VHH binders against q9y6x5. Designs and how they scored, part 38

Target 1, 379 residues: q9y6x5
Amino acid sequence: LPPKLLLVSFDGFRADYLKNYEFPHLQNFIKEGVLVEHVKNVFITKTFPNHYSIVTGLYEESHGIVANSMYDAVTKKHFSDSNDKDPFWWNEAVPIWVTNQLQENRSSAAAMWPGTDVPIHDTISSYFMNYNSSVSFEERLNNITMWLNNSNPPVTFATLYWEEPDASGHKYGPEDKENMSRVLKKIDDLIGDLVQRLKMLGLWENLNVIITSDHGMTQCSQDRLINLDSCIDHSYYTLIDLSPVAAILPKINRTEVYNKLKNCSPHMNVYLKEDIPNRFYYQHNDRIQPIILVADEGWTIVLNESSQKLGDHGYDNSLPSMHPFLAAHGPAFHKGYKHSTINIVDIYPMMCHILGLKPHPNNGTFGHTKCLLVDQWCI

## First folded at step 1 (VHH)

Design d5 (framework vhh_8h5u_2)
Fold by OpenDDE, second read of step 2:
Structure d5 (fold): chain B 379 residues (1-379), chain A 122 residues (1-122)
Amino acid sequence: as target 1 above (379 residues)
Amino acid sequence: EVQVVESGGGLVQPGGSLRLSCAASGFTFSRNDYYMGWYRQAPGNQHERVAIITRGGSTNYPDSVKGRFTISRDNAKNTGYLQMNSLKSEDTAVYYCAAEGYLDSYTFPDYWGQGTQVTVSS
């Protein structure tokens, strides 16, 4: 049988949730498969960028999805959650579902993974759902598993996306044990449903399944706010992205804007684009604005009328609170193996290997994931 | 000093059998759940992995040797083995044992032996 892979993302599932909460279904999944305890994601630690990094193996500067909100100065186009359908934003890279889709006797399927409802390089998955947050996990799961089970050409790669526990993390904050316990229990139940569905269809033993996330969540507070209006007049710049990494487009001299912001708060680093730390791999793209503000962990950049979240993400990708996990099960993976850490971009070459795809140039290191695979050296 | 030493090679007729041994020193095969594999190289060819035993005891073989070759290891003796049955002329090669090492989370050096010649000829 041709190798098959299902990639599942639970948005905003912080890695240490696994230590602090009970996940009977997920733990069973892990017991019969592999776990990477911490996945170092890409900067900025936001949804669209990181999901695209997973499926391209590229840093944000390379695949071009550099934030959830973007602006291109040349075309004057805007990208946002509500405006993400223009292939212009996605075409700087080739995601794995496109690569797979273009292979002979293969097809791809997608349930609301970022970018999957957009024709990228004039290619779209044979089976996909338009993004709709109102669609239940069950419906998404049913469609994905149906396509995996009964398609011609066969679906060999599929993605499944779910918005929790991110939404709840924002609402309640990750430290709200009562509410987050409830939310995370539901997530575990969904994982149970996934496993049960696969078993019922006879897919479980032959399907490779990766369960992962794009980022974590940190606790925010009304006592940790950085008000930009206190430092600079709003008329002097355009805000392309706000918190916790603000993208600033100056309307006046960049240096003047920089000077007004550089000392705005001791809990915020201000970078000119050319001075962005190399470790972020967040410099070499025109979609990155001239000035970026990076708030310290748990601090929120606000304007006078900004709504506050009790949890947020997007911070420094070295912070453990920003890190997701990866679990996997299937013929390609060991049973009962735990690994400490990988980079999120490492997932792509691993998936390509599993599927027998030639990877596009990427920033991942296949060697980092070999320990997870039964047919490879742990090198 | 880490050393890996192969033995058991030789001349055998088609249809015959050989058992190769791989003795490791300076590390243990069981330590950190190391991988062990056998490779072969025929003149003019690249190295081909003919067997691997992974964490948990899983084994993998290419189709060229599947059903004929069996990899195993004895942790007490710190030795790996390759049982080769139903040998064919195309199995003629230098056979190498490779053992996985561990340095850190991302560095797993391979230790190779000097190789042992296997010749299958009538």
Scores: ipSAE 0.012, ipTM 0.271, lowest interface PAE 9.1, mean pLDDT 92
Fold by ESMFold2-Fast, scan of step 1:
Structure d5 (fold): chain B 379 residues (1-379), chain A 122 residues (1-122)
Amino acid sequence: as target 1 above (379 residues)
Amino acid sequence: EVQVVESGGGLVQPGGSLRLSCAASGFTFSRNDYYMGWYRQAPGNQHERVAIITRGGSTNYPDSVKGRFTISRDNAKNTGYLQMNSLKSEDTAVYYCAAEGYLDSYTFPDYWGQGTQVTVSS
């Protein structure tokens, strides 16, 4: 009987939320499972890049999803729409569901995880839902549990993605305790529903479940704006991505564009591509633009406009506000174990181990997660 | 032992053609393990990517060579190729074959060849 794994993501679930709000259902899950208090995500700390890093174990420069808005200078293709189904963007890596389907004739199932509605290396998730934000958590859960229980060949890897608390984090900001408390309580109730559904269907005892997220959230303000139009005229460049990491494609000499930007604001760093800090692992891909602007935490880059975002992410991945957590439960995991920190790229080789899959070469280190697992020694 | 070895370089007149070959040993080109690329370096410059073929068979070229250069791989022969047509003087460089693991190279290719000189002049 092959092992089974359900990977659940609540978009934008900052690790520190666990300390500042009550999560009775999540705490019951953790009590009989494991908690990693902080997950160091990859730069840039955005949804599409980090979700693809979780399932490939790769830095963004290696898997090719380098932002939520991208331009490939070699092919002249643009990616800026969640409806873009071009496999080109996703083909620089092999996500775990593809490997799962190609080894031992297993099936995969997906409810909205980024990339799962796209054929990647001629392979699409065996069961999937086309991305639609209007589909309820209940419908996503119903489909996933149906596929886990009623598939041949068996579904051994399943994913479930939910847009909250990210959407509310943007709207209210993470420091709005009243609104965030309401949103986070609803998420905890959804976790309770998930566990109850799996128990009712007889799946709970034999299923490994990971609950994680792609990034955190930080407070923004109308008083912390960087007006790019004050730095440089729009005729000098093409804007590929704006905030908080701006991707600049020069229309004139690169050095001239760089010189207009480099001293414009004390609240952003301006990098030529070759000068991007090595610690970001964000340099060696044709989709990373010749000039990158990185705003300081809580600052928003705008084009002669106000911003209505009260929260945002995409900032430096060393910032604790950008870090999610990971909780897990199931036959592969210890009970009642807390671990301080792992890298988000470490999740992929751990999941491959649980599923008995041979991982593709990756940037994760299995040793960082082995203490979570019952079949590994950790002293 | 893992290595890639380039061949097929030489001197050609503007408008001419060359086919570069890249022979791999110690590993096998496959759809799922490696992509291969061709890079070039003219004096005073960093390596520039000229062509790439991904594990899915997708190809990519910079505007400077698109329509003139064609990258291909023959997994059965464990060789890669770069067909270069309508050569220009600015194509003069040392050309390198690289075999890169998709998932464990984020700064430099895993395996670089020693390079082969291409000179385009009258």
Scores: ipSAE 0.000, ipTM 0.117, lowest interface PAE 20.6, mean pLDDT 87

Design d50 (framework vhh_8h5u_2)
Fold by ESMFold2-Fast, scan of step 1:
Structure d50 (fold): chain B 379 residues (1-379), chain A 123 residues (1-123)
Amino acid sequence: as target 1 above (379 residues)
Amino acid sequence: EVQVVESGGGLVQPGGSLRLSCAASGFTFSRNDYYMGWYRQAPGNQHERVAIITRGGSTNYPDSVKGRFTISRDNAKNTGYLQMNSLKSEDTAVYYCAAPYDELTGSYSYGYWGQGTQVTVSS
């Protein structure tokens, strides 16, 4: 039978939540599988960019989803998380579900993973759900497990996305132990439901399951605001993205806009596109704007208004608060193994190996994930 | 305190027009770059985007409504609008106003949704 893989994402699941809260179901999953304690995500540490990096193995400048809100200077098109159905935005890379369908007689299934309801290179997942936040985890799980068990050609790659704990992380902040404890317990219960469903269907012992996330969360405050309107009049620029990474498209000379911004706040770094730090791998794409503002951890960029967010993400990817984790179980993975760190772009070549697919050129390094796999040696 | 309330739905004959309104409280449309959208859901279907106005002040429409629907706002009244012209039977749906404020909720969710207003196009 061909190898099968289910990739599950809980949006905004900060790695250190595992140390500060109890997860009995996730702990049982890890006991007979593997845990990567920290995953170093790509910059910017936002949902759409990092979810696409997981399934392409590429930095944002290479796959083209450079933010949740973006502008393409060449075509003059605008993108937001409310307008993600145009294939134009997603066509700079080939995600794993497309590769899976094209290399062998195989199907892919998707429950809400970013990009899966869009035809990419004229290919859409064989089975998919259009994005709708009102659809329960149970309904997403029911569809995915039905497709894994009852498809021809067989579904060999499946994805499942859930919006929590990101939504609650924004609302309450990660330091709200009472509210976050309740939210994280519900997520652990959903993991228990997932495992039990797979066991009832006879899939558990022969299915590879990865549980991961795209980013973490940091505490914000009304005491940590950067008022952009105090720096520069809105007539001088078009704002493409605001916080915590502002994307600025100048309406006047770029240097004049830069000079108005560069000394405005001690809690914000201002970069001309060519001066963006090389370690971000965030420069070589037309959707990256001429000026980028990067707020310090926990600081929020606002337009002469208060922010209702008590938690946020998008910050520097070197920050541990921005890191998710990865847990996995199945025939491809060792049992009871803990690994310290991998890069988020390393997940793609590992998944290609598990599925027997030839990866497209990517920024991941297969060697970084060898210690997780039973068919590999690591030193 | 933050909310949006839709109004202006109803029954109209094919080729007719309706203007939907979205009254906002607890946040403002004082900036040209404010994010706002209209969505619709017909029985048996997932919801679909009808119109958006982005932070850059740009508007976007799917081909199904382009040239027939126009999104706008009145900053003084703190109200958004969807002008619907040349209505077709396939435009029958519940229409929702959605306003992402400070990206408050998760990356796929608008921060604030209205309860919806029914539009029925039939003869």
Scores: ipSAE 0.000, ipTM 0.161, lowest interface PAE 17.8, mean pLDDT 86
Fold by OpenDDE, second read of step 2:
Structure d50 (fold): chain B 379 residues (1-379), chain A 123 residues (1-123)
Amino acid sequence: as target 1 above (379 residues)
Amino acid sequence: EVQVVESGGGLVQPGGSLRLSCAASGFTFSRNDYYMGWYRQAPGNQHERVAIITRGGSTNYPDSVKGRFTISRDNAKNTGYLQMNSLKSEDTAVYYCAAPYDELTGSYSYGYWGQGTQVTVSS
């Protein structure tokens, strides 16, 4: 039988939540599987880019989803969470569910993972749910597990996405222990439901399951605001993407805009596109705007408005607060093994290996995940 | 409103042929971001994808029907087809056409199926 893999994402699950809060179900999952304590995600540390990096193994500049909000100057198209269905934005890469879907005697399933309800390279999963935030985790889980258990060709790759604890992190801030404890308890319960469902269906022993996230969350404050209106007239530029990494499209000379912004705040780095640090791998794409602003951790870029968010993400991907975790269980994985760190792009070649798929060119390093896998040498 | 209507099913002897049709309304199959698939389900059995065709024209079949079934579409008629040859008793099922696109919202849903058409292969 072909191997099966379920990829689960809990949005905005910061890695150190595992140290600061109790997760009896997740810990049990980890005990019987593997844990990567910190996953270095891609810059910028936002939802759409990082989820697409997980399933493509590519940096944002390569797969073309460079932010949650994008603008293409040639086509004049806009991308946002409410406008993400145009294959134009996704077709610069081939996600793993497409690769899997196109194989003989295999099919893919998806429950609201970013991009899964869009035909990419004219291909879409055989089974998928149109994104709807109001749909319960239970319903998503039921559909995914049903498809994994009762489809022909068999579903060999499936994705499952949930919006928490990201939404709550934004609302309460990650340092609100009272509210976040409640939220994270619910997440752990959902993991319990997942495991129970798989066991009930007889899938648990044979299904590979990865539980991960796209990014973390940092604490924000009304006392840490960078007001762009204090530095530059709003008429001189278009804001394509917002805090904490703002994408600036100048309406006047780029140099003039740059000069007005470069000293706006000591807590914000301003880069011309060509000067973006190489370590970000965030330069070689036309969808990256001419100027980007990168706020320091915990600082919020605003216009003449106050931010209501007490937590945010999107910051430098080297910050521990931005890092998610990865846990996995199944026949492909060791039991009771913990690993310190991998890159988020390393997940893709690992998943391809597990599924027996030939990976597309990617930025991941298969060697980084060998210690997680029972069929590999850990050197 | 998006609507899909399957037709062309019926009773046929083993070795016979049927051609199923999928008429779509409320959207256009020929649009660049559309795809189509045929699924079947026999009572008490799992869902089975018997054919899929991408917008680009690529097709995929499971081994169970490969070489016997052919999926196609007529853009002018906004209709999908499934040519079924060398039918077997095992092909007996309700056949559904999947057309998951919602043109109004620009989104897709797994659930854009018609009522299905019954195919019975029996001597």
Scores: ipSAE 0.000, ipTM 0.314, lowest interface PAE 11.2, mean pLDDT 90

Design d6 (framework vhh_8h5u_2)
Fold by ESMFold2-Fast, scan of step 1:
Structure d6 (fold): chain B 379 residues (1-379), chain A 120 residues (1-120)
Amino acid sequence: as target 1 above (379 residues)
Amino acid sequence: EVQVVESGGGLVQPGGSLRLSCAASGSIFSGSINAMGWYRQAPGNQHERVAIITSGGSTNYPDSVKGRFTISRDNAKNTGYLQMNSLKSEDTAVYYCAARPYLGSRYDYWGQGTQVTVSS
């Protein structure tokens, strides 16, 4: 019987929410499984980039989804953060569902994970739902469990994506204890529903389940705005992405644009592409623009406007506020084991090992996740 | 949830003008929408951003339409407009209105699109 894996993402689930709120259903899941307290994500700490890093094991400069909004200067194509389906953007890497379908005669299933409704290297997830934010968690779960039980070839890799707590994190900010408590309790209830459904269908004991997220959330304020219009006139550049990492395409001399920006705000770092810190692994891709602006944690880059946003992400990936967690349960995983930190790119080679797949070349290190697995020696 | 509805598309001759309207209603929050934008998609191509306008009135355009297209909005009505002048055959596309409720959030609230055809 081939091993099976369900990968679940709750978008924007900051790691330290686990310490500040009660999660009875998630705690029961962890008690008989494993917890990684912090996952160091890739830069920029945004949804599409980090979700693709989870399933490819690659830094953004290598897999090509470098932001939620992108421009390719060679082809003149634009990527929107609205579920872009052009394979051009996704073809710089091979995600795990493609590998699963091609290396073994197995099926993959997807409920809205970024990229799963796109044919990548002429291969689309065997079962999938087109992205639609209006579809309930319950409907996504119903489809995934149906496909896990009723597919031929068998579904061995399944994904489930949910937009919360990210949407509420943006609206209320992570410091709004009353609203965030309500939202996080609802998520814990959804985890309870997930476990109960898998148990009722006889899947729980033989299915590996990973619950993770792509990034965290930090508090923003109307008092922490960087007005880009005070730095530079719109006629000098095209704006590809705005906040908290601005992607600037100069219409005039690059050095002149850089000089107008570099000392505009003490709460923003301005980089020529070649000067972007090596630790970000965010330089070697044509979709990374000639000038990148990186706001300090909690600061918002705006165009002569107020912002209603009270929470955001996209900031420096060394910030603990940007880190998600990873919890897992199933026959591949130890029971009651706690681990401190892994890199988000390490998830891919671990998942390949669990599924018996040969990973494509990647930036993850299998050794970092060995202690989670029952069939490995931990050093 | 914000419902987004486009109107004003149609057939126009080269050099002609059209005004598209976008009405956002049923906001889960106040009537303030951080940004409204217009995107277009021609058959066989992906989405191209055509114009963006913030709640404060700041606008951004790609060079392909700058000087020909003008975006505006009525914050009291949660309505955005795209005035398209000097239309060319390459402007033929389905035009989509998108609303971004908060800076840093995705454009999750999209209309169904309105067809603009520039042909003699």
Scores: ipSAE 0.000, ipTM 0.273, lowest interface PAE 16.4, mean pLDDT 88

Design d7 (framework vhh_8h5u_2)
Fold by ESMFold2-Fast, scan of step 1:
Structure d7 (fold): chain B 379 residues (1-379), chain A 121 residues (1-121)
Amino acid sequence: as target 1 above (379 residues)
Amino acid sequence: EVQVVESGGGLVQPGGSLRLSCAASGSIFSGSINAMGWYRQAPGNQHERVAIITSGGSTNYPDSVKGRFTISRDNAKNTGYLQMNSLKSEDTAVYYCAVRYGTWSPKYDYWGQGTQVTVSS
């Protein structure tokens, strides 16, 4: 009876992987659904920030998850642990599962999506799994499908998060065709398992399914390191986040710290908070530090050490290597439609429309996703 | 290069105890390790998280080991420990140490080769 939506994220799935590798199961999904070739994510292009932007429709400065590692200057709290369940960090926005539960007496279900194991505005996802990277995709899928079929009030919004291909992208780098081919084939097989499970349970024809990601991946190298210890002594600042966007909290005069950093590397931009480019929408939040360093694509900021990462993300959101894709199938979506680009914040108002929810004020534009939907006129 | 090496595994009778050690080397400075954790895998099973400890000393355990296993760390030595008490046959697995440098995430950047723990009479 009520519309249902399953939102699936494969962490770090760079959009151009779709053109460089074969995805028979994903291609069958798209054939009877829609594909958005590039999703322009929010800055910084990191896991927690972008996953929260997908479900709130807000830029990071507005929803408050501004990095995977954060410091709040007002309260003096630190966030650097995915097992930290302090709702303080998440309370600057209202994610879609909270709105879903508070409107029309509906339930939400979650398998590992960032924030879903935290009570936000005194509301936690009706059904959820505490974050644990060791839990298989199969177990996550079994729980989600059980909750979609056996819930009261009915589960109308469900999320499923998977850590690959991000973990392998970091380990091997996106240019390692042999290893990435193996990893991406496994992901395609998981998509096949997902579709098969939904069909076997009678969910497929009436469920809207979105498959997307939070960011892409770019190749790094031991030849592209920026040693911050060569620029400034660590006694002059506290390091809140390191690479590829370093968040610097000065212990001395801010201008003196800035001057020591400003000309340290030709492969790094140094910004005072008020000088951060407006296009990033990364300025108006107490968790954004007084000085931000932004490395050029493929460059890694280090503290007098080598980096084991052969791939990374967090870079400028204008870079195509940072962009994920979005594919969708279900009664709300056209069949066989391809769209070029949307903003990641546009996903939230689209999902609210599909579920019949009134969206909270957000930075997305419903018009950008209009052509994907059967109940809209795309002219 | 960062190396992660486990030690302390072996054969033990049910009800016995073992202490696993995890040494991370190649680190330039103490405290660069954000989190350390232990995972295990028995044949035919998925990897299961056993224990996590953050740089601030916060710990997390699944119900299957809570009260029997204790994770600790020595930041000066970049070494983590897993004290396993009241061992059961179900605890038989290869135990892996994982180390996260910098920003904590659900994924661990550096893994050891594993150490076998066998609980049998």
Scores: ipSAE 0.000, ipTM 0.173, lowest interface PAE 16.8, mean pLDDT 87

Design d8 (framework vhh_8h5u_2)
Fold by ESMFold2-Fast, scan of step 1:
Structure d8 (fold): chain B 379 residues (1-379), chain A 122 residues (1-122)
Amino acid sequence: as target 1 above (379 residues)
Amino acid sequence: EVQVVESGGGLVQPGGSLRLSCAASGSIFSGSINAMGWYRQAPGNQHERVAIITSGGSTNYPDSVKGRFTISRDNAKNTGYLQMNSLKSEDTAVYYCAAGRTYFSKGEYDYWGQGTQVTVSS
């Protein structure tokens, strides 16, 4: 039987939620599987960039989804929203579902994972759902499990994306214990539903399941705003993205724009593109703008107005608040093993190994994940 | 699939008023939809935020439109509105309605309309 893998993402699931809240269903999953306590994501710590990094093993500058809002300086195209279906934006990398479909007579299935409703290199996921946030977790799960059990060629790679706890993290902030407790309990119940569904359908014992996330969440406040209008007049630049990483396209000399911004706020770092720290791996792409502003954790960049947002992400990827976790269960994984940290780009070569696929060149290191796998010696 | 459709655009003289409507089909207010917003784009320019309203009724406006534009929503009709008063030639743009989980970054809205043209000229 060919190996099978289901990759599940709960958007915005901050790693330390596991320490501060009760997850009986997730803990039962981990007890007979593996837990990576901390996944260092890529910069910027946003949804579309990090979801594409998980399935390509590439930094954002390499896969081309560098933000949820983008401008390409060479082609003059603008990414109209985060659900843009133009293959142009996605074609700088080959995601794992494309590789899975092309290397052996295998199918892929997708419930809402970013990019799966787009033909990438003329290849779309064999089974997919058009993105719609109103579709329930139950309906997504029903489709994925049907496709895993009833497809020819067989579905060997499947993805499932869910918008929570990100939406509630933005609305309430991660420090709202009452509201976050309710939201996270619901997510744990959904994990219980997922496991029970797989068991009832006879899939559980032979399916590898990864539960992960793209980023965390940090507390924001009306007391921590950076008013960009106090720094520079709108006539000097075009704004490509705002907060917490502002992407600035100058309308005048770049150095003049930089000089107006560089000392405006003690809670914001201002970088010329070539001066962006190497550790971000966020420099070598035409979609990265000439000037980038990076707000300090919990600070929000605004245009002379208030913000009602109580939580946000996109911040420096060295911040623990930005980090998700990874849990996994299945025949490829050890049982009861806890690992401290991996890089989010390491997930791709691990998944390729599990599925028997030759990975495309990538920024991940297989050695970082080998301790999770039963067919690898790590101690 | 959820659709967001704008209406109410048109040609108006400086100092005039227009009311834009944003009709959503499907259950956009079930669960994850926390905000509706209006954005505008003039030829050759990037998107500019105009107004945001949350599910709880909180509103936010940039200084360029504050006091002139008012955003509201009717949850029973799945409809958002933008009342535009004291219109200026600088308000000429295609206006887009957005609905989504967050109300800060343009890229964090899940649903966008196709846009409606507003032209302010004498």
Scores: ipSAE 0.000, ipTM 0.145, lowest interface PAE 20.5, mean pLDDT 86

